# Ledger of designs, part 22: VH-VL binders against q9rc53r339to534

Target 1, 196 residues: q9rc53r339to534
Amino acid sequence: AQTHEFSNKLNTISGFLQLGKIDEAVDFIQKERKIQQEWIHFFIERVNDPTVSAVLLGKISQAQELGIDVDIDPSSQLLTPLQERQQELLVTMIGNLLENAFDALLASGIENKKIYISFTDMGDDFIFEVEDNGPGIPPQLMESIFEEGFSTKEGTHRGFGLALVKKAVHELGGAIFLEEGELGGACFVLTIPKHE
Below, E stands for the ipSAE of ESMFold2; O stands for the ipSAE of OpenDDE; V2 stands for 0.75 times the mean of E and O plus 0.25 times the DockQ between their complexes.

## First folded at step 7 (VH-VL; framework fv_trastuzumab)

Design F3 (at its last look DockQ between E and O 0.80; V2 from the best seeds 0.69)
Fold by OpenDDE, look of step 7:
Structure F3 (fold): chain C 196 residues (1-196), chain A 118 residues (1-118), chain B 107 residues (1-107)
Amino acid sequence: as target 1 above (196 residues)
Amino acid sequence: EVQLVESGGGLVQPGGSLRLSCAASGFTFSNYHIHWVRQAPGKGLEWVARISPSGGYTRYADSVKGRFTISADTSKNTAYLQMNSLRAEDTAVYYCARGGFRYPLDYWGQGTLVTVSS
Amino acid sequence: DIQMTQSPSSLSASVGDRVTITCRASQSIYSYVAWYQQKPGKAPKLLIYAASSLESGVPSRFSGSRSGTDFTLTISSLQPEDFATYYCQQYYSRPLTFGQGTKVEIK
């Protein structure tokens, strides 16, 4: 099944073509391609680990299909090599944090859904931050959200993502925090020591 | 060579407004954050505001929130600090500095003096 | 906000002396601490970042260390050009916060 955003883009292209606006159609396609190329260029320059890059790029694409705008702080950098287990768990954590953000945003009904990602290796610890402009997390739930099975939504197989993240980060000797962000929603911060 | 150059400082009355500029050169403006840091005469350093020019994301110190606005024009590689409702305690040399996500302030401008006095 | 408690506020030293300045964070900030040097009428200059990394172009007599939430700037052998005010700063959390400063004066 085509996603709403994908369908919209195709419809736009189709519309231009039906109207004989070939140049506009080409321009539209080129703009979309350029955006993708810019992301690739960014990751090549700023992220040394291709697996992490692939996961982030995949999630960005998924977000776009969901109508969520994803941005990465341009000063972000991850050039320090990851150990095998670090890589595996970081990928898991990133995936689950972003998926959690997707769910929160989609459930909120907020317009102009936004996720802001930042990361750095400029220290003894890796820092990875995922922030959204959703409803946020009430203080009363800040501890509970990491518990297995905790979910504010109805459904099966929910509420395990953040618990998994917490478990994973602890395995690496790191920590996960909920901090005040810039977008008004939830801001998760992962800290992972480079060396245990 | 990385350079930051502040301008716009001067004497202003309490309640007045002033707009500072920070012209950046020698680096990709959109890849960094720009900060304003001020220093009252004979005092220490106080962080004021930050902007990520590429996304327009901003942060402010509580002491200036609601009164100051940081902005950037990527086409001009320039950051701005719009200061409204100025107070005597806002008197300081204002520096712009380059930073980033969990980055130190690695390059600073020469500073521009803002004096708020009746 | 994260407080950076810097000490001492001032010290007198002679050329060749070992100088140590300390800064304590009110909470864990990992290694996200910088040290700056400021001379009168000039902008601050970055000396150390990530608690212990020497900024490019900074003399090797400057060093930084971390122990938990305690951070130390050391000048192994004070030179005439090192008489200045020094500041620690955390950049782990917003708002960015500085220590009160330490003025290193000639004895």
Scores: ipSAE 0.740, ipTM 0.879, lowest interface PAE 0.6, mean pLDDT 92
Fold by ESMFold2, look of step 7:
Structure F3 (fold): chain C 196 residues (1-196), chain A 118 residues (1-118), chain B 107 residues (1-107)
Amino acid sequence: as target 1 above (196 residues)
Amino acid sequence: EVQLVESGGGLVQPGGSLRLSCAASGFTFSNYHIHWVRQAPGKGLEWVARISPSGGYTRYADSVKGRFTISADTSKNTAYLQMNSLRAEDTAVYYCARGGFRYPLDYWGQGTLVTVSS
Amino acid sequence: DIQMTQSPSSLSASVGDRVTITCRASQSIYSYVAWYQQKPGKAPKLLIYAASSLESGVPSRFSGSRSGTDFTLTISSLQPEDFATYYCQQYYSRPLTFGQGTKVEIK
């Protein structure tokens, strides 16, 4: 079936061809194929859950279409099996965290939009980290951003998705935090105990 | 066999520069972080810097920020620590170690001695 | 920065003794603690990661445990090769931080 990501890639190729930029169209196709293979290989090697892999790959493709550069820390791993409810809620939480990062970056107007994703299962907890190079969270808002219906006066809506993430992670016995990141923007950390 | 081999240590005057190398083998270099950790004579361990070689993401201890630069050449499986404006307090054995995102320092080199003295 | 407070700074023990070394983190770091052994003139060697997981090739007399922000390294029956300095280290947050070290000496 046709997807948003697929349609956007076709539009890009068509755009190059319509402008007579044939070499650019060929380069785009070759680069997309190589990049897709490297991501698939990463997920086969490092992530032992096809549903989590699929949501991450889908969000990476969505980010490319939005002009957002997404990297995953190559030392990341998720090889410990997820319980059914952990998988369901983790997929929802990852999706919402990335959508909030997209919204913040698109609203910011910065030129070089970047997201960095890291995750690990090396301890008693799964840990996921999503950070961006956007404006960050003002200190006076840090407690409030997880409340339902939260919105800044100027119209950012980070708080709606974050309230859902907080509810989901609490059901799993975990937590969500803001931490200082490497990119200068917001850095959200999820912690999820592996066992009850 | 995972190996990390440091080189480039030596005696240098205060205000001088040195470049340390960490040659890695036996593992996929781009899948890990490389750290520098130092130990002054008779003292404990102090983390210095870290790089994610494939992404070029770096982090530094406050004590070295602005003076030291960590870098990597993935094609040579080698990390580097460029140390400028050296001070007597920088005298230490410098170790490189393998790590990752919330991942322990599981392999260490044997270290290279840097002595900053007039 | 996360402070790792390690105690004692040194201890004397005999072969066969049970040895306990403790570290306290200044905030929650979950289980992201490692323990290292360092012999004179040598690099540190990873013993324990994730607070309680034994690194490959490390003898079973070494163990680690966690209670909240308190972490313990235990050597159940000290051997001659265990006389060394031991460091705890958190790897949850940047910068990575080490405890001050515990020198285990022969009595």
Scores: ipSAE 0.574, ipTM 0.779, lowest interface PAE 1.7, mean pLDDT 87
ESMFold2 (binder alone), look of step 7: mean pLDDT 94; pTM 0.952

Design F4 (at its last look DockQ between E and O 0.74; V2 from the best seeds 0.64)
Fold by OpenDDE, look of step 7:
Structure F4 (fold): chain C 196 residues (1-196), chain A 118 residues (1-118), chain B 107 residues (1-107)
Amino acid sequence: as target 1 above (196 residues)
Amino acid sequence: EVQLVESGGGLVQPGGSLRLSCAASGFTFSNYHIHWVRQAPGKGLEWVARISPSGGYTRYADSVKGRFTISADTSKNTAYLQMNSLRAEDTAVYYCARGGFRYPLDYWGQGTLVTVSS
Amino acid sequence: DIQMTQSPSSLSASVGDRVTITCRASQSIYSYVAWYQQKPGKAPKLLIYAASSLQSGVPSRFSGSRSGTDFTLTISSLQPEDFATYYCQQYYSYPLTFGQGTKVEIK
C-alpha cells in the first residue's frame, strides 16, 4: 500500500545504509523532515484556522506521494476567522479542487507535475486559487466542467468534485472562476465574501 | 525599514539591451513579489513585470513579453529586469515595487531612468 | 485586460476643499483596488488598499470607498502637501492596470 514516491525514499535510505553511508542517510532524512517542518511553520504563521491548515498539509503530503510538486505563494495569508459553515465548505472546496488537479495531472502524463496554491484574506472576500501545469481546460468545456457527472475520463463516481465546489461556493454567496494562470494548466479561483 | 533601490538605468540605442537591478532590504525577500512598473515622461504608470522570488514565477505585460526578462537572486535580495530589443517607447523611469498575491504595491524604489534614443 | 477608467484627468482645488476622484473597473474586481499618490520626481506612494483600507502612516483625511465596480478616493480637507497626481490600480488579475491618473492642482 506504499506509494511509489514513498517507496523510492525508503529505498534511497536503505541504499545509503546498505552502503554504509550513514551520514548520507541521516542527511537525507533530515532534509525530508526539514521540508515538513517548513510547511508546518508556514501554516502556523500564515493560516489561523487549524482545520484548513490540516487539509492543506494533508493534500500536500498526498501530492508528494503522487509525485506532484505543490507550492504555495509565500505571500498567502488566511488569518481572518472563518464561520463554522465557511470553514466546513472551504475545506470541502479545497479538497475537491486539489483532488481534481491531481486527477488532471496524473492523466496528463507530464513529467514535472506541479500545483500552485494561493490565498488571501486581504479584502472583503476570501480568495483561494489552485493552479496546475496540466493540459488546462478547453474553452468549450468551461461551463460543462462544473456540471454533475461531467468527466473526461470513463469511470464510476467521477465528475462530481467541481460540481460540489460550485454548489458549496454558491452557498457561501461566492463564485468560482477559471482564469489564466502562470503554469499553463487550469487555474481555479474561489471568491468567498467574508460577510454575507 | 523596507527599502527598494533601483539601478542600471541609462541611455541606450534602439535595439540595444539594458539590465536593471532592484536591491531589496528590510523585509523577507522571499515572502513577497517584486514588480517593475514604468512611467514614460509626462505619462501614467504602466505595469511591466512581476516575479515571485521564492518560486521564480513570472508575469509580463504584453508590451514587453518576449523582450524583457524579470529574475531574482534570493541570496542577494535582488530582482533584475533584463531588457532586450529596446524601443523608443520603452523610454521611462522604471520603478521596482513590493507586492504579493492580490496585494497592493506597498513600497516603491526611487526609480531609474531608461532612455532609448538614437 | 481589466481597464480602470479614472476621472477626472485633472482638477483644481483650494486648501480645505473636499476632493473626490473616481475610478471604474471594466469588470468585477471586488475590493482589490489601491490608490497611489505621486509627486513630481518621486515614486508613487500607497494611500489606500483593498478599496477602503488606509495604509499605515497615511493621514485620515484620505479615504476610499467602493460601490460595485466604482471606486472613489476622497480627500476630506485638501492640504498643501496633497497637490499631486493620484492613480487608482487594480490588483485583482494580471496584467495589473492603473487608471490614467488625476492631477490635483492648486486653484
Scores: ipSAE 0.620, ipTM 0.855, lowest interface PAE 0.7, mean pLDDT 92
Fold by ESMFold2, look of step 7:
Structure F4 (fold): chain C 196 residues (1-196), chain A 118 residues (1-118), chain B 107 residues (1-107)
Amino acid sequence: as target 1 above (196 residues)
Amino acid sequence: EVQLVESGGGLVQPGGSLRLSCAASGFTFSNYHIHWVRQAPGKGLEWVARISPSGGYTRYADSVKGRFTISADTSKNTAYLQMNSLRAEDTAVYYCARGGFRYPLDYWGQGTLVTVSS
Amino acid sequence: DIQMTQSPSSLSASVGDRVTITCRASQSIYSYVAWYQQKPGKAPKLLIYAASSLQSGVPSRFSGSRSGTDFTLTISSLQPEDFATYYCQQYYSYPLTFGQGTKVEIK
C-alpha cells in the first residue's frame, strides 16, 4: 500500500489553499486527475496483477514529484498470473530498480530526467527492463554494483538495493544483467522463468 | 481486422531516393512497433528498421544506417521509410510488419517492390 | 549479432509425411523465436511464436519446440497447402535475424 502518497498530495493542495493560491491548487488537481485516467486505462488492459500495478503507479507518481518523466513501452504486458513468491520478489525488484534510477538521475544534474520501462510475459519468461538517461555505470564498477553494501558516495543504505535485486532474481531462477541503453544511461534487464 | 498496406515502390537509379509508406488500420497504431523487412529476389528475409511510434525510438540494420530513415505520423496511422543513396543491393520487396517489445512480427503487408538499376 | 542457422535448406516430401525443420541460435535467446511460412509472391505468415505457441488460425499440425538454443518446427502430417518456404527468426535482440529458409517441395 502507498497511502503516504495520497497524504502528500492532500498536503500540497492544502498548502496552495492556505497561501491563497487557488489557481495553483486547481491546476494541480486537474493534472493529477488526467495522469490517473491515462495510467488506469493502461493498467486495466495490460497488467493483470493489482500489486504490480500499484507499485508501478506509485513509482510513476513519485517520479512526477521528483521531476522525472516516465514512459512505458505501450506494447508491454503482464497478463500471466504470478505465483505469490514471484509477485513479492518482483515488486521488490521493480521498486529497487526504479529507486536506483531515481537516485542516479537526481545526482546527475541532468535537466530532462527520463526513465523508460518495458516488460513482457510472452514466452517462458517474464522480462522487465528499466532504462534511464542518467550517467550510466562505468565499466570498472559493473561487477561491484551488485555487491552487498556497495556505495560510491551516498550513505550505506543505498548499497543494498541492487544486491537485493540480484538475490531476489537468483531465488526465482532468473538473471539480472546490464546493457547500455539508447537513452545514454543504465539499462537493467530482469529475466524470470515462469516455471522454474 | 489488422491491415498493413505498403506503397511507394518503383524503379530508381543508383544514388536516388524513394519514400515508402505503411498505412495501418484495425489496431491502435501507437501501441505497437512498426518494422520494415526486405527480401531480395530469390533470397531470404532481412530486417531493415523499426520504430516505436509513441516515443519515436528507432533502430536500423547496419546495412542501411545513415541512408534510411524510419518515421511515423500517428495522426495518419502511417509509418514511412525514407531511402536515400540507393544502391543496387537495396533492390528487394519491402514489407512492413507489426511488432512490439519482444513481440513477434504477427501481421505483414503485401510488400512493395523497389528496383535500383541504371 | 545473433546468427540463426537453419537446416535443411530444402527438402522433398509427400503429402502425409512428418516434416521437421531446425534452427540453432548462436547464443541464448530464451524462447524468443518465431516461425514463418512464405508462399511464392506472398508475404510471410506467422505460424509459431515464443518457440512453441501456435498463432491463432494456424492448423494444429504445426508445432514448435525448444531445447536450449536449438529450435524445431514440426508439421505432423504434410498437406498440399504446406509446400512453401519456412523461416525461423529470433526477436530477442536487435538486429532481428532470420534463418536462411527451408524450401519444402513435393516429391
Scores: ipSAE 0.600, ipTM 0.799, lowest interface PAE 1.5, mean pLDDT 87
ESMFold2 (binder alone), look of step 7: mean pLDDT 94; pTM 0.962

Design F5 (at its last look DockQ between E and O 0.86; V2 from the best seeds 0.75)
Fold by ESMFold2, look of step 7:
Structure F5 (fold): chain C 196 residues (1-196), chain A 118 residues (1-118), chain B 107 residues (1-107)
Amino acid sequence: as target 1 above (196 residues)
Amino acid sequence: EVQLVESGGGLVQPGGSLRLSCAASGFTFSNYHIHWVRQAPGKGLEWVARISPSKGYTRYADSVKGRFTISADTSKNTAYLQMNSLRAEDTAVYYCARGGFRYPLDYWGQGTLVTVSS
Amino acid sequence: DIQMTQSPSSLSASVGDRVTITCRASQSIYSYVAWYQQKPGKAPKLLIYAASSLESGVPSRFSGSRSGTDFTLTISSLQPEDFATYYCQQYYSWPLTFGQGTKVEIK
């Protein structure tokens, strides 16, 4: 996913240059450098896990290429070391939740697409939230979205992502559920005990 | 060194408006949430509102929703509480406090008194 | 809304006594409970966060614990400066909510 994201940025720059829009190409490059520097500084200070940092950075870059505005709550922190299995499953779960949010936003037709990410290790549990400003989850589907094979999308992906997240978080002794978020769309919450 | 200083309290008639300020120093303002918590005379603590990052994500207690607006000016390290359609039950000491995502209210200002009386 | 039911509403104690204050949450809030101390005319002061973690500069006679949705603040040997009102507060879910307070008075 990082290679596709980098390639998309190069294509954008090339497109501006081929159209003779040199100022637009320069502006794009300057914006990308500033954004990357700010995110790197955030992750150095707030996230003590290079694998989680890399996944989040990669997904932020992907979201930008898709025209999705991603924000992380700046009070978020993950400084407590993750056990190997926690790290493996957490990065998979974060990735799947973000891909689910991308898919929902891209299908929605909403113009100002947003994702908000928040996380903490302050208590006895790791908590991660991923929310979007998309259409949300109808109440009658709330239980079903976590079942194997569930999908509201015709023929593309058959709902395995959320079922896999639920299975993974339960392996860690945690839970996944929906809450009311800041943005009015779906807000998925992961809770993972630090110690069982 | 972390400091929160409220101002703008006073006497206001019912239906009136008042704007409170919370000036912050000694920490990176944009890295935290700012909350307002109030305490009516002789009563307990009631959370009122919160703002997170300069993009303006806000939350309100139901008792003030639609009447109060929390905002922030990151260039001045200051949060505000615009209080409209004030009622007698809004009479309280208003504190601002520093918080974050599932983060305790670890520093509080001195409070400013708002009295709503005819 | 998550209710925090704090008990007792007041208590009288002597210097040196062990004091216990409890809060019960109306639903799971994990460990996201704070305890605050407030003296008359002053702002609340954070004592305990994450149910059992002691805030910097707070004396070790203060401790917190969790059992399910039941939370406890303990003062192991009450000192003269500990006569105050104490509040529990959940910070897991919106709206943030406080217990009604426990006033600890001199016997």
Scores: ipSAE 0.682, ipTM 0.839, lowest interface PAE 1.2, mean pLDDT 88
Fold by OpenDDE, look of step 7:
Formats: sequence, C-alpha cells, structure tokens
Structure F5 (fold): chain C 196 residues (1-196), chain A 118 residues (1-118), chain B 107 residues (1-107)
Amino acid sequence: as target 1 above (196 residues)
Amino acid sequence: EVQLVESGGGLVQPGGSLRLSCAASGFTFSNYHIHWVRQAPGKGLEWVARISPSKGYTRYADSVKGRFTISADTSKNTAYLQMNSLRAEDTAVYYCARGGFRYPLDYWGQGTLVTVSS
Amino acid sequence: DIQMTQSPSSLSASVGDRVTITCRASQSIYSYVAWYQQKPGKAPKLLIYAASSLESGVPSRFSGSRSGTDFTLTISSLQPEDFATYYCQQYYSWPLTFGQGTKVEIK
C-alpha cells in the first residue's frame, strides 16, 4: 500500500513527466536520492552498530511518511561496541521513544512537525536524546507518563511504550529523564552506562 | 589545522550594538557546534550562546537572552554574535569555540575584546 | 543550573610538586566534565574531557578522575609551563557552566 507521502512524490514526478518537464523530474528524483545517500553516509561514519542504524533509518523513513521531519545532530556518534543485551534494549527504547513522539506530534496537529535526535558515546555512559516540537509534558505528569497504562490519548493500547523504556533503561543500570529541549516539546534523555 | 578567528570587538556605549564574527577553518563546519564564551577582565569563564550551524538550533545563557543573537553562515564557515542593548557587565573578551552534542570545547579562538563604557 | 564548585581558588606550588584541583557538581552529570588551562592573555586550552580522558597533545602528567559528583584534575609533577589558571566545566546540561577557576602560582 502506498502512503500519502510516497504517493505525493510519485504524483509530482508524474506531473513533471506529463508536462514534458523531464529535467525537473530528474532533478526531483536526484534530490530524493541524495537525501537517502546522505543518511546512509552519516550512519556509516557515525554509528558502528548496524542494527541501531537500521532502526533509526527505518524510523526516519516512517517519520517522512507521516509528514514528520526527523533530524540527527551531526556531531552525534555511537562507535563503541554494544553488548548484545545493550543493543537489544537500546533498539527497543529508541523505537518506543520515537513512536511516542510520533503519536504526540500527530495528535497535536502542529504544523512543521519535527524530531531531533542526538546521541554520544563520549564518556562512561551512552546518552541518547529524542526531542520533538510537540505540546510537551506538563510538570505534573513527568513522573506518571512512565507508568504502565498511563495515556493522555484515546485507545486501549496506549501508555505502555514509555513504561517499557523506563524498565529497559533500568535493566541496563541507566536512567531516563525529561529535560528542556530546543524545540519546545518533549525532550527525553537516556543515559546508559557502558559497563554495568 | 582547526582554527577559529574572532573579530568585531571594540568600544561601544551602553545601549549600543556590536556584531562579532567567528571564522572557522580546518574542519567540517556543519558537523559541529559553535559556542561563544566570554571572560570579564580578571574574572572566570561564562558560557554565552551555542548554535548548530547545520540545523540552526540555538541556546543562550539567561544573562544575554533577548539581547544577543547567535547565527551562522555555512557558506562562509562563519558564526556570528549580534549583541544588542549592551551593558557594562557585558564587557569581556569574547571567545568562539568548537563543540558538539555533550562535547567539550576542544578548540578556541584567540578572543576579541568588547568594552561597553560611556 | 548546575553549579561547579571549584577549589581551591588559588594555590602556590613549586616545580615538581603534585597539584590537585577539585570540582564538585551540584547534581549528577555523569562524566561530562572538561578541564581547561588558561594562561594570561591566551584562550583556554582543553586538557581533559569525559572527566578522565586526556586530550591529544596534552602531557601525561595531567590526569582527571571522577568520584560521583566530585571531579579532580591532577598534575603529577608541576612544570614551569604549568603555572596558569585552570577551569572545570560541565557539558552535561544547559546552560554550560564553569568552575570559578584555580590559579596555580609559583611558590
């Protein structure tokens, strides 16, 4: 099934072709390709773990289909090898944090939805940060949002993602925090010790 | 070789404006953050502002928020600090420095002196 | 804001002495601490990052350590070129904050 974003891109290309605008069509395709290549290049250079890279790339693609602009701080790096359990749980945590951000942004109806990801392995701890430009989290809810079943949204399958993240990070001996971000929304910070 | 070179400092009256520049070379400008750090005469170091040139994200110290604006031109590998409504307490040597996400300030410019006095 | 309480504000030492400077963070900042050296009329120079990692080109007589929220810069054997002012800095949280500085003077 074609997503709206994918369909829109195809329609754009088709439009150029129908109008005999071949150069414009080619240019459009090349721009899209370049963006993808840039991401691949970034991950090859800055992320040693291919599983983490794959998850992030997948989420970036998903975000694009949802009309969410995802960026990664260019100074980010994850070159330190992860232990098997660290990798497994990190992937889980990243996935759930991004899904949580997706849900928050989509529910808000805000224009120009953005997610900003940053990570580093320069220290005794891994740090992973996921920030969005959504409505944020009220101070009164900063503790409750990590409880199982807690949700401000409608639906029966809500409120487990952040609880899972908290559980996972604690298993690794780390912590999760909410900090003031740069985008005005929620900013989650994961800290994970390199060695338990 | 990584280099940062500040310019634009000088004497200005209270309430005046000044624009500092930080010209960067020897590294991929868009892969790092640029910071401004100032040091009043005979005093310690104070962080002022940060920009991610590639993304345009900025942060400011409370002491300069609303008065200073940090910006960058990636085509020129140059960061700027627009200082408005200058006060006597803004008198300092202003350094630009390279940083990153949870990253130390590993390279510094030579600094440029800003003196705010009537 | 995270406060970095640096001590002492100044110390006198001789060439060959072991010098220790300490910074205490007001909260946990993990290992995201740097140490800088500044000589008069010059820009700060990075010495240590990640609490204990030696910056490239910095002499091995410099070292950093962490114990909880306490951070220490140690010069194992003070050299003539080491007389300067030293600053700790946290880069864990915004705003970035520095210690008050420690001036290492000739005894």
Scores: ipSAE 0.740, ipTM 0.884, lowest interface PAE 0.6, mean pLDDT 93
ESMFold2 (binder alone), look of step 7: mean pLDDT 95; pTM 0.960

## First folded at step 8 (VH-VL; framework fv_trastuzumab)

Design G1 (at its last look DockQ between E and O 0.88; V2 from the best seeds 0.80)
Fold by ESMFold2, look of step 8:
Structure G1 (fold): chain C 196 residues (1-196), chain A 118 residues (1-118), chain B 107 residues (1-107)
Amino acid sequence: as target 1 above (196 residues)
Amino acid sequence: EVQLVESGGGLVQPGGSLRLSCAASGFTFSNYHIHWVRQAPGKGLEWVARISPSKGYTRYADSVKGRFTISADTSKNTAYLQMNSLRAEDTAVYYCARGGFRYPLDYWGQGTLVTVSS
Amino acid sequence: DIQMTQSPSSLSASVGDRVTITCRASQSIYSYVAWYQQKPGKAPKLLIYAASSLESGVPSRFSGSRSGTDFTLTISSLQPEDFATYYCQQHYSWPYTFGQGTKVEIK
C-alpha cells in the first residue's frame, strides 16, 4: 500500500503536467511540502538528535501512506544529547514500537486509526511513549509479548520486535512497560537513564 | 510574560453547576497542557483535571469523574472547567496551571473561589 | 494512584536554619517529583522539578534530592521569605498527586 500511494501521487503530478496544468502540479507539490515543513519545524525546535528526527519523520510518512493518523504531543522534547549507543538503540526501539503499532492497527479493522507519540528529557531518564487506539494487549499476554519468539499466530520476524526492544532498553539500563494511555489501545513506555 | 487568569467562581447550592474559565497569554497555548488544581479551605492541593488542547485529550481525578468536564478553545487561548452536581466537598479555590507531557506545573493563576453551600 | 507521603506536617525554625522536608512515593516514579512553595492567599510557586532541577529564578539555597522513592527538599539557610507551606508532587503518572504539605513556621 505504501508503494501504491506514492505511485498515485507521482501519477497525479504527471497527469497535471501532461495536460499542461503546470500551476496545478506546483500547487499539489507545495501542499505535500507544507505537511513536511510543519514536522520539520517541530523537529528542529524540539529534537536535537538528527538520527532520531529522521526515524520519526520516516515513520510518520509511512503511517500517512498506511492511512494512520499520527500525532506527537507538542510539549515533547529531546534536547539532551544522546550517547552514541543510546542513539543507536533508541532509533531501533522507536522504529520497532511504531511498526508494532502499525501492525496492530492494520489488523484491527478500526476505521479511524491513530497513533500518539510523547517523549521528554526533563528528568534523569528519557521517557518515550508510543500508543495506539487499537485493541490493546490482553492481560494474559502482558508478560509474554516481550519474550523472544513470542507468537499467537504470527511469523518469526514479527515475533522478535518487542523482544528486541526489551533487550535494547535493558542494555541501556532502562525498562519497557505498558501504561494506560489517552487512546484506549496499547501504550508502550520506554524509560532510559541518561547516565549509567 | 506567561499569565493564566481564572474566572467564574462564586456561591452555588449543592447539586448546582458552575463553569470556570482559564484565559492564557504569553505562550503558545496549543503547545502545552492545562490543568485544574483545587485547594479546600485549610487543606492541601488536589489535582482535578488536565487537557491537551491541540487534540482535546483529557484526564480526571476519580473524585470528579462524571461530574466535571475540562475543555479548551484554542482560538481563544482559554480552558474551561464545567462543574455539575456540585457537593459541599467541592468547595475550594480552583487554580489553573500550565504543564506538558510529564511536566511539573510551572505557571499558576491566582485562583477563583467556589463555595458550595445551602 | 501514586500516594505521596510528606513529612513533617509542620515545623518551627529560625532564620539561618537548615530545613529538610521529605516525601515518599508509593511506587517508582523515577525522578519526576516537583516541589512547590505556597504563601497564604497566593498560588503555589514551582521551586524544583525532576527531583533536583531548580526552576528559573529560585535561589540556590533550595535543593532537591532523590534516593529511590524517597525525595527531599532542603533549604540550606532559611530566609524570612521562606516561611510558607511546601508541597511535593509527582509528575510522572496520571493522576498527578500531591503530598499533604509541610508548614514552615517562624520559631
Scores: ipSAE 0.701, ipTM 0.851, lowest interface PAE 1.0, mean pLDDT 87
Fold by OpenDDE, look of step 8:
Structure G1 (fold): chain C 196 residues (1-196), chain A 118 residues (1-118), chain B 107 residues (1-107)
Amino acid sequence: as target 1 above (196 residues)
Amino acid sequence: EVQLVESGGGLVQPGGSLRLSCAASGFTFSNYHIHWVRQAPGKGLEWVARISPSKGYTRYADSVKGRFTISADTSKNTAYLQMNSLRAEDTAVYYCARGGFRYPLDYWGQGTLVTVSS
Amino acid sequence: DIQMTQSPSSLSASVGDRVTITCRASQSIYSYVAWYQQKPGKAPKLLIYAASSLESGVPSRFSGSRSGTDFTLTISSLQPEDFATYYCQQHYSWPYTFGQGTKVEIK
């Protein structure tokens, strides 16, 4: 696991302590804690499903360790209860989409790596959007990226995440597609019907 | 009470510039999106631009891209529309409206008239 | 861009009449359609969102429905204050787009 940002934070704290700057160290820790609390507060208010909240929070933490900045559209809302299978598959899809974004961003070497998450439970369908500021997906690959085993990267166990997402969303009677995002990278959109 | 109040409209020559303001109150500004929508005299509604004030993300209609800039000051709960290189076809009442992620526009200002004419 | 084709452009009706306005999207936008009412010299007012959800404070005589890419605004019994121009709008994809509008006039 890459813990670059986490290590940096620890080093910063350690530095303050070594310099006898205890107040600065405490202040630094408190700021980090505040950020975490803000996330928790957001999820409590905007996301009714604690499992989905937990997954998102976990991924946010992971992103921070990777040096990836994660934003969530503050107008996002998921208050409609999920069916058990919907919850299970949504967690899977969210996890894999974010992992895919992590991989893409880390491989790109782009500075100021960012992910933007948005979701809504308006209408008859849930919509979940994951956007990054990575290199994006070339038009010629927009269909292939969802195929099992398809990967532009070397390594084992690659190219299965998006395939799994596609399978999962289809099981729910939904769809996954790419849209033009606001960050310049890939923008994945999940649509899931509330009622099958 | 949710309120949006536009200002800054007026008469301007083609090629000129104008800056509109949208003052918001009665809600948490940072939790929503602000849109600009315009309506030419006797015509329908046209979406112009959108900003997420808290994050700064913006979107524009193709008709105004490169000429208009939407911005926001969260400390003032105010959104702006900087309009440059104005054209006659930009003549319209400009509304600011509140939105969100795939949200409707649930609250609108009274609008401000922009007239581009020689 | 997603086109919202609204019909009719105008209609005449009497108080008490059932009025139906239709908007067709050029592609699937699921249920992300809003309806607005606009009176002369006034800003649009949100009536319906998410195709069929009634905005708070809007009379129950207003309703919205969806069939695929066809969206309908219905006024079950037209009231004097309902004479106005109505617009559909998709709030699904950028750029947001509006229908051409329907002017409901008194017969």
Scores: ipSAE 0.854, ipTM 0.931, lowest interface PAE 0.5, mean pLDDT 93
ESMFold2 (binder alone), look of step 8: mean pLDDT 94; pTM 0.951

